VHH binders against F-box protein At3g56470. Designs and how they scored, part 28

Target 1, 367 residues: F-box protein At3g56470, of Arabidopsis thaliana (Mouse-ear cress) (q9lxz3)
Amino acid sequence: MVTRRRSKKKKKTKRKKQSSKEKEKYQTFINLPCDLLQLVISRLPLKDNIRASAVCKTWHEACVSLRVIHTSPWLIYFSKTDDSYELYDPSMQKNCNLHFPELSGFRVCYSKDGWLLMYNPNSYQLLFFNPFTRDCVPMPTLWMAYDQRMAFSCAPTSTSCLLFTVTSVTWNYITIKTYFANAKEWKTSVFKNRLQRNFNTFEQIVFSNGVFYCLTNTGCLALFDPSLNYWNVLPGRPPKRPGSNGCFMTEHQGEIFLIYMYRHMNPTVLKLDLTSFEWAERKTLGGLTIYASALSSESRAEQQKQSGIWNCLCLSVFHGFKRTCIYYKVDEESEVCFKWKKQNPYENIWIMPPLNLIDLPLFDHRI
Key: E = the ipSAE of ESMFold2; O = the ipSAE of OpenDDE; V2 = 0.75 times the mean of E and O plus 0.25 times the DockQ between their complexes.

## First folded at step 13 (VHH; framework vhh_7z1x_3)

Design z4 (from y2 with F106W; at its last look DockQ between E and O 0.10; V2 from the best seeds 0.00; counts 0 for: pae E 9.1 > 2, placed apart)
Fold by ESMFold2, look of step 13:
Structure z4 (fold): chain B 367 residues (1-367), chain A 124 residues (1-124)
Amino acid sequence: as target 1 above (367 residues)
Amino acid sequence: QVQLVETGGGLVQPGGSLRLSCTASGFTFSSYDMNWVRQAPGKGLEWLSDIDSSSDYIYYADSVKGRFTISRDNAKNTLYLQMNSLQPDDTAVYFCAREDLSGSYWEAPTFDIWGQGTQVTVSS
């Protein structure tokens, strides 16, 4: 509707005979003074905040202004038995379970910036999916080899988004395919392998400072610079045996971290020296909070404690015999464990929600 | 032909020490990471320690860290476990296991060759 009356300063309420019962009730609720609106709205959980924001423009503006910005990552899990997925916010312990049958047969290949890259191996369909907006962005079909891995540089809504695939179908050569937004076809480049011999597959890919860093199952690190069409295998390996409970690689402000947990022991954090390409162990996170999963690693720096977890590693892993998400405070060598879903925790993916949830189709936010 | 044979088990008092040996034959011992695993009566397998082929990387389970020491002599094709400060709950059959080379560096190791095991009993 058109412009509504604005909030007014606190005064004693006068009731008028002229208004109908429903109109008078609606008017008094809409016209609460700003300070009373702020009190009411500040006590609402997110679900109710979104519902309240749909009442009128005045409530919408108040609800949006009082929503928490600087949101933390959520976990997503795709059901294996039906066409549903669940979103979970550990900081607020809130769930949202949704059905999306259009993704039947798709697997997640990579996660970044709130988007999932999804692939159907039967139809060779490739698309981006945003589980918060439910937007799909189709990509040209691509046949993927068994050892082919994928990543992307940024959200597909950006004209600078670049898709990247890498495979070693032969021992001698690495095949890289890239797709730049609005291109007509995939670009293929072939390079001499230069990886060490034996069994080489790529386990983790991170985009940082304009290049893709690719970690192999043998601990080797390679890079691809798309602006130079340049591939190289970097020297150095982690100085100690990496953990056997999976590994995670992430980027924060141009710095690259490797996280692993050996045999349910405390995590090891390594930082890559971008000059020497040697790995150095970190004994502190320096206020950085890292959320890590196999297909996505999100990072967040905070200067002051917020509600929930800060200055720690947030991992969705097995810890001991428990299916858990752990929050590990590296500086204190302490951990807090909690359980989310009885499913395999390596199938849970950290994903960053949008800064403003009010315009999302997942929530009741419309008038 | 590929074999692992454990020796050195026995009965020991609480607080005592024992040294286990595992002799390898039929494969290139120096190319493999080696592990110790135990099984207490009526319980599942418990991984204890591993050592890589060059002895550069050594790991221990929390339950034995500081008390047990793994080592190897590649010239003698032999893996060792020195066990100190033994307690009654260390009573188990102790197995030597060869780590499978075909797995990912980033995944939990699997073991493709096992010894027959040696009994260690700690009684008071």
Scores: ipSAE 0.012, ipTM 0.283, lowest interface PAE 9.1, mean pLDDT 74
Fold by OpenDDE, look of step 13:
Structure z4 (fold): chain B 367 residues (1-367), chain A 124 residues (1-124)
Amino acid sequence: as target 1 above (367 residues)
Amino acid sequence: QVQLVETGGGLVQPGGSLRLSCTASGFTFSSYDMNWVRQAPGKGLEWLSDIDSSSDYIYYADSVKGRFTISRDNAKNTLYLQMNSLQPDDTAVYFCAREDLSGSYWEAPTFDIWGQGTQVTVSS
């Protein structure tokens, strides 16, 4: 009777060493909330912004976005007597004198993306000019009336750059000319005139999302879609307050704003409803600063309430012998000491400076 | 040629009325704010009244407020000044002046085009 010794298999309770590897979550600066990151980056000088942009994709995006958003437009003054130009940086409150003999006889037509559209009424020459690099891109000649407005869609360095102008308004027809980048000639399109049979001139032109918005002196808004070769006059009119002396139209991230100026009154801000195509009055600019000039206006979303530049209209002014600008707060009642006066549209214009201002020969401190 | 021509001046008795006209040529009259200015003998220029391009905003100097009325007809390129209750102190050369658009947005108005003026004499 062989007593089978039941070998008690000692269950080795493998004590799972809970290696509490506390993964020290290395809180890397990469995990900063976007708002905080933007705040930090907004305080960096351009040189450091560029360095910061090399850290990671998130930082790069933040740095680039802030470079665009925080760059204040510059004001260019055009001399009436000579070929001298004055650049004014409102952020630094600095002036720089420039001389462009190559632009003798030219007047400004439009500004966008750091480029000027220039026209010579004697030679009928049109060209794009970059005042920072002195680059010039000539275009086919075009006869333009003195009050004729022209706009372009983006920098001429882009193959998608399109120029637009209305060359004729008759009782029956509107003639539009467009120029595509690197085209040999202007394209002419003729449409039936559906504007009110009053003397209509176009005063403001803005490009947004593939469409040119054209505002007449009577407050009519027309749209031109180059892709469709389509022209339409919108039925809606901005509410006109009696006594408007001027208006500025600008685009910001697909939104269209119209500002009416009144003597001794606060400006009226309108925003276009892109669904109904009606103008709605706004009490604020939603944090925007609009740099307004007669031919073109720039808009910036300023995140820093600390600068006091919030919900402002920036206008050129002449203080004694010094060119400068004023910030008019649109959401506050301000005492206007002087009569608002419509300025010569060709005397000044806002322009976006390049992001790499350090490389601009303009700052050659040879003085 | 850009010009302004004043008419309608003359001799009038105290308490009388006179209507001045200023005809514009050589520019788009309807695009400009217009002004009346006068100069009395031995005195400087005195601004009297302005009217904007749309006639929505009109201003008067205190010296003529309630007595003078500025108006415009853009279709006729003409500016008017109706002067009532004229007094001897209103004796002056009256000028039509176009506001200068070359100035800044926030400043006192300046004038770039002037008429030759029309004489108004108020005397018994």
Scores: ipSAE 0.015, ipTM 0.323, lowest interface PAE 7.5, mean pLDDT 82
ESMFold2 (binder alone), look of step 13: mean pLDDT 87; pTM 0.873

Design z5 (from y2 with I58T S104R A108Y; at its last look DockQ between E and O 0.02; V2 from the best seeds 0.00; counts 0 for: pae O 9.2 > 2, placed apart)
Fold by OpenDDE, look of step 13:
Structure z5 (fold): chain B 367 residues (1-367), chain A 124 residues (1-124)
Amino acid sequence: as target 1 above (367 residues)
Amino acid sequence: QVQLVETGGGLVQPGGSLRLSCTASGFTFSSYDMNWVRQAPGKGLEWLSDIDSSSDYTYYADSVKGRFTISRDNAKNTLYLQMNSLQPDDTAVYFCAREDLSGRYFEYPTFDIWGQGTQVTVSS
């Protein structure tokens, strides 16, 4: 009775090799070079940034590091009577008075990345001005109409800085001028006018992902791609309610928002669908705070719900004799301040302060 | 002549009600946003309420919200303010004011035409 001791040994070895190969596949995303990881994270909306921060310690660190404590924009007031400028920090509720005699006769045209675009209607001079460092970058002269809008893509210290403006709109043609950093001259481009026959002025211009978005007073949206030297008028119009008091257009991480203000009504928030190029109404700003001014608007993703500055539109207002800011909640519970009205576009503008404000002699503690 | 005339003011007990009227003349009443403003003794002007020309949308200051109601009759060129639950702190001269159409560029509403005001006194 030959008891066949069948050899149970062989089955154990095959299971160990499969587990090691599966572990290698999951390691591929964790080992992204830090620069690539940062690049990817920099493209994530805040919501996704937060999600990404939960993946691993390295991602968390990268996400948090890119969560640039975006300092709240400052409001700069331009005096009508003198060469004085008032800076207001809404977060600290502090004012600082500055004097820039070198900007006598200049008006503001645009603000981005801590720089002001300034224009002198008497001399036709254009310059970039940093109010924090007092740096000035002159540009070639340009005649501008009073209602002509300008925008630039980034700080003039960058070689990629582009300045954009529409200089003429006729029945048949639109004339665009662009200025590249360190260029000697303006580049002029002429396109056929495809805008509706009504006298359209451009009210809002924003730059996003290589393209200038231009909104007309009639709600038409036009795009200019400097790289392609391409101009296009989009057929879609934002739904506009009658009686709008003003509009603000802003860019945030590639997204374009349009806000319409109505008397005694909550603002309407529209987001541009970049695929269909249609405006979609949004009930919220997705946690963003928009610092809106007539010429340019800044957007910030606020991390701290506790500050009450969440999902808000911030506007400059006069309260009595004091210049202040008001926050409109962009939700169903938002209260509309009846006191807000359209302001002179050249009286104030939001500006991003430098990150190293500590070193700025601006807060002379001597008051 | 462009004119606003307030009526309906008087003495009322705390918790009482009063209805103010403002009659407009000399302009197209229906084309203007109308406002009620008051001034208490020793205090500045306080905006209370407005009504739009086009939508009849109404807005109220927090101090009077839920107690006061603004309305208009364009056929009669008359603005109304129904005031309920009146308190001693509501004692003031009440003014009807036409909003300045040119004020579109100001940070706050401006008024170009005012009535003479009507006295409201809330006292036990």
Scores: ipSAE 0.011, ipTM 0.291, lowest interface PAE 9.2, mean pLDDT 82
Fold by ESMFold2, look of step 13:
Structure z5 (fold): chain B 367 residues (1-367), chain A 124 residues (1-124)
Amino acid sequence: as target 1 above (367 residues)
Amino acid sequence: QVQLVETGGGLVQPGGSLRLSCTASGFTFSSYDMNWVRQAPGKGLEWLSDIDSSSDYTYYADSVKGRFTISRDNAKNTLYLQMNSLQPDDTAVYFCAREDLSGRYFEYPTFDIWGQGTQVTVSS
């Protein structure tokens, strides 16, 4: 409901002389009750939240608190036609258009820890890109097939950063390539093909507890442990209703979640039991929100109703020029079905913005 | 490109009125049934209203019947929702959605194109 709070301190402004009536009006405005202040601040877009945080100490603390609570992953949309990038912030329902000419010809591969892994299929260039700082970390070239997935374990600024991809699947073997960020070259490893069907393609890859988990289009879950150079296919198979037309997979604090999408029924959410390697359908995410995209998905533990977004699947609803999303509430049956269409996997991806956005180049641009 | 854009959201006091607009582009608007759907904070999606392609038939969820009126102007490619007697529980993001009439029977309506949504807040 409503929390009661005592009055807050004023902030004194030093710029110019002011009349006593102006000082009294300024102090009266600053002394708003906490509940009223939080209501006002909760209505502000992120840019206006940042501006309001400069008013006084009381407003700063309220703005930062609400900013942190309402900060969510952002959806990046990659335009095919004009090399522009659209960022969508679902917490503010706002779009921001950006231009990164250095990424012309690149497609996205994966997102983690605030970084994008980008690949140019014409030049075979591979690089990490941070859209919030514009930092770029080039990697050795590698040829990749159009539908080949690549993932990484952590930010490229870490010496532990590892890139992983499956380069071929044949009747007899699977070939994996890995790269440590400061290594001289890619490492190639070959394993016996233990998949039920040798021509499976991988739809989803997540990194958790030092291991890459890879889901095939047939529902087989495999793992690669880079510290042991070990590949195996796990026995569990997720329950999938007829008519599934896509899936998403994510990791949160060692737990792995899988979402199946359907044309004419609600999505289903599954959790992997790491002891039995069996999948269990969940009717609640326990406060976890999953921001789903084809190449990688983000997850975030949300406080209950503080943000209004809790225990939800966040799905992109349109693949035209501007983007938004809807939330599917797992613990409450929606009375509508979203007809999800399989999207071009390179059209969008979720990314976590940095906690403090002030003075970032991204937000000073006017479009 | 196919697009739906909602406008007209905002802050209103209880008992007040608000009219939402949804502008369609990139498809033949007059060929599709159109819907309004909302999502309140912490709630699932709630279907509100449907209007057929020719404006001959309208349908409403029980929660909004008598208070909300759906309409469309096919010449302007625009869908409308007139909302009267608004209550705090009407606070939500409101989406317009194109109905997918694929000819298959399902328990719930299905929608293949959605707008970005517009925020409606009802509070004192």
Scores: ipSAE 0.012, ipTM 0.505, lowest interface PAE 8.7, mean pLDDT 76
ESMFold2 (binder alone), look of step 13: mean pLDDT 86; pTM 0.869

Design z6 (from y2 with I58T S104K F106W A108M; at its last look DockQ between E and O 0.16; V2 from the best seeds 0.00; counts 0 for: pae E 12.1 > 2, placed apart)
Fold by ESMFold2, look of step 13:
Structure z6 (fold): chain B 367 residues (1-367), chain A 124 residues (1-124)
Amino acid sequence: as target 1 above (367 residues)
Amino acid sequence: QVQLVETGGGLVQPGGSLRLSCTASGFTFSSYDMNWVRQAPGKGLEWLSDIDSSSDYTYYADSVKGRFTISRDNAKNTLYLQMNSLQPDDTAVYFCAREDLSGKYWEMPTFDIWGQGTQVTVSS
């Protein structure tokens, strides 16, 4: 190939002038006023948002902030036949099948902060799994009874992560096991039961402001404060219409919500007053969208109305297996069904994806 | 004493219509969700439709949606099924059933009281 080479002096002068022009062009984009940068970023599709986040720290922070506003939970389903799992983003109607044989025999116990707590009932193995990064964090083994609930306070990457379960309820006593990050073993604590009736089971556990709230099948609300090693039963009971056949409990910004489900009646939404411990029915979610599944209820910030998912109770199952992936608007008493999977929709779990999806090895950028 | 009695079955030509009735006695009919179920010869039970106690909500199996209409008259303790555009595949014994309201919202409904059934035959 024929090439030309200029003198070093002329080439050096031209490269310095070109480099200064290129630096000034990049500086113009980087120094956009905040309001204009926000407008530009808000108009980008996800792929371009991710690419724009790599421009500089200012663009990164703006892109991530706007990306989080537009991010919604995904559904995950673990196959029982081929050791794979499927992730589905309902907002973009895209799915991804991934293979992870190391989780064969595990079931999901709890979901929070993009992590699943997984349990193998044959080996008593317990681990955290992040389905987006495929990170696993093993925990000490623990035997769990069928229908025993377990919860955790935050991501296992935090030094403050605390696992909590109730292992036994007798007439007089309740036994709690906790595991604090980097401990060598589970801590066992025994308390006076204080529940109104024997033979209660815990249907829901949520962690809020340092405390685990535990709801029994009879509507009793109990509290475990791990910092005080304190257990007690709170006054009051949520109003429950006859015929309720399940519930979800979730927390958002320190507020506790309880949703009672019925086979042929609309769900009811209750909010706990943390000063009086009285429950009040809500006829609106006030812009909050709640994603509910059998193993966790995720809540997130209000989406913009342009996305179409706003002020909704989003359910993986509603009215039996006849209707799946339902978006229910409490204040309109109306619903829209978006079927994702026909098989066992109870096992479909809402989970929040990480902020930087394009950097994950598991995803095709063409999704 | 608790009883469901179906009437209105019979022989009909393809494309024809029938209206089935189910009369309830021995319980408070207006307190229960009611269902229609059929069984074709040599086949298992097929759920067709339900209606809630106040008639506010109705549900249909895909096989009959748009052709069959469930209704009730709580003053007469009677459940109805209007069947239009009947085809030979609709030949079956049709049962009314009272829904047992126990169970989780994600489970199939169960039925604790059944009628004896009424035969519907669709043939030329």
Scores: ipSAE 0.000, ipTM 0.223, lowest interface PAE 12.1, mean pLDDT 74
Fold by OpenDDE, look of step 13:
Structure z6 (fold): chain B 367 residues (1-367), chain A 124 residues (1-124)
Amino acid sequence: as target 1 above (367 residues)
Amino acid sequence: QVQLVETGGGLVQPGGSLRLSCTASGFTFSSYDMNWVRQAPGKGLEWLSDIDSSSDYTYYADSVKGRFTISRDNAKNTLYLQMNSLQPDDTAVYFCAREDLSGKYWEMPTFDIWGQGTQVTVSS
């Protein structure tokens, strides 16, 4: 009668060991070092960042922390009559007037990372200027043509900051000048001109992943790699459509976009294929908002569709006597009406405000 | 030679109608957005209407919306402006203008070619 009791005890011990091993396998993806996780997340487009944020609390925190509260760019207006500057925050619809007598006679050339590149055509002075801190970083003098474009890679406070410009285009040769942060002089490089035998001017320049992308008025795209001192003209051309009011080129997370603005038509969005170096038409901006100006354009990934600032082209405009901006939805019918005054390319530019606006003496709440 | 020539202006009574024509020559008319602009005595230029080259999309200033109609005949290289319910405030020189497609910089629409204009007078 005694024999039956022994068999029941063995079954309980096997079930406990299997549950502990299954818990260990799932712990492997959750325990990425924070730095590695941040590195991975930093490489994700916003859409994927959002998806990644749903994985776990740690991923969520990492994703949100990297979701740089992308403050919307501000517009800076340059007065023609005085040394006054007007800053406009489109998010708050607020204006601030600034006075920079130190920039008398200067015109804007480019904007990136909260810095302005400023040029004086009378003295040939070039400097970086931060309108929020009033910091100035002078550069060696350079003669520039009126229509000559310049770009820089990052804030001049970085040792990796590179300034780029094309100073001459002849039948046979192009001359490029670069300036490295804290350099004593400009570096000059000369390349064979492989551009079409028409008068080409560079209209748009953007920096992405170590390379300057240069778009000509004829739609040719050229690349300059400073590290390799290499210049190349790409064979691909964006499609041209009649009625274009202009184009804007911008970079976002390694991607290059070209936007053509047509009157009473939706903007045409082109994305550069970095493998084939051909322009592909896109139906949307992928949720991006592009803040476009003649000299430089900023891109932001907007997180909230609810703000109405989603998949938009934002442009500076004069509405009556007020300086403001308008948003064109790329995926909706947009109307461009002749209600606005023609703007000079040098009259306004988008600029990124600092993240800590609290310390900006500019918004003295006392007015 | 690139040219725009407006015709059809004249004297009309309040509430009357007038049709303006603009004949283009020296360029591919069908490739350009065309506009009507007017200038009243002592006033600046006022944009009225445009028609695009690709979709024949039309747009109107609030001042003329519902009263004026812009159209084009590409085969005849002609732009039209049908003006109905004319008022004394519509008295002006009316110009047709070709939109500049140079596309060098993002700019508000500019005009590179203008006609000489045609006088429209609305009076009792």
Scores: ipSAE 0.013, ipTM 0.315, lowest interface PAE 8.2, mean pLDDT 81
ESMFold2 (binder alone), look of step 13: mean pLDDT 86; pTM 0.867

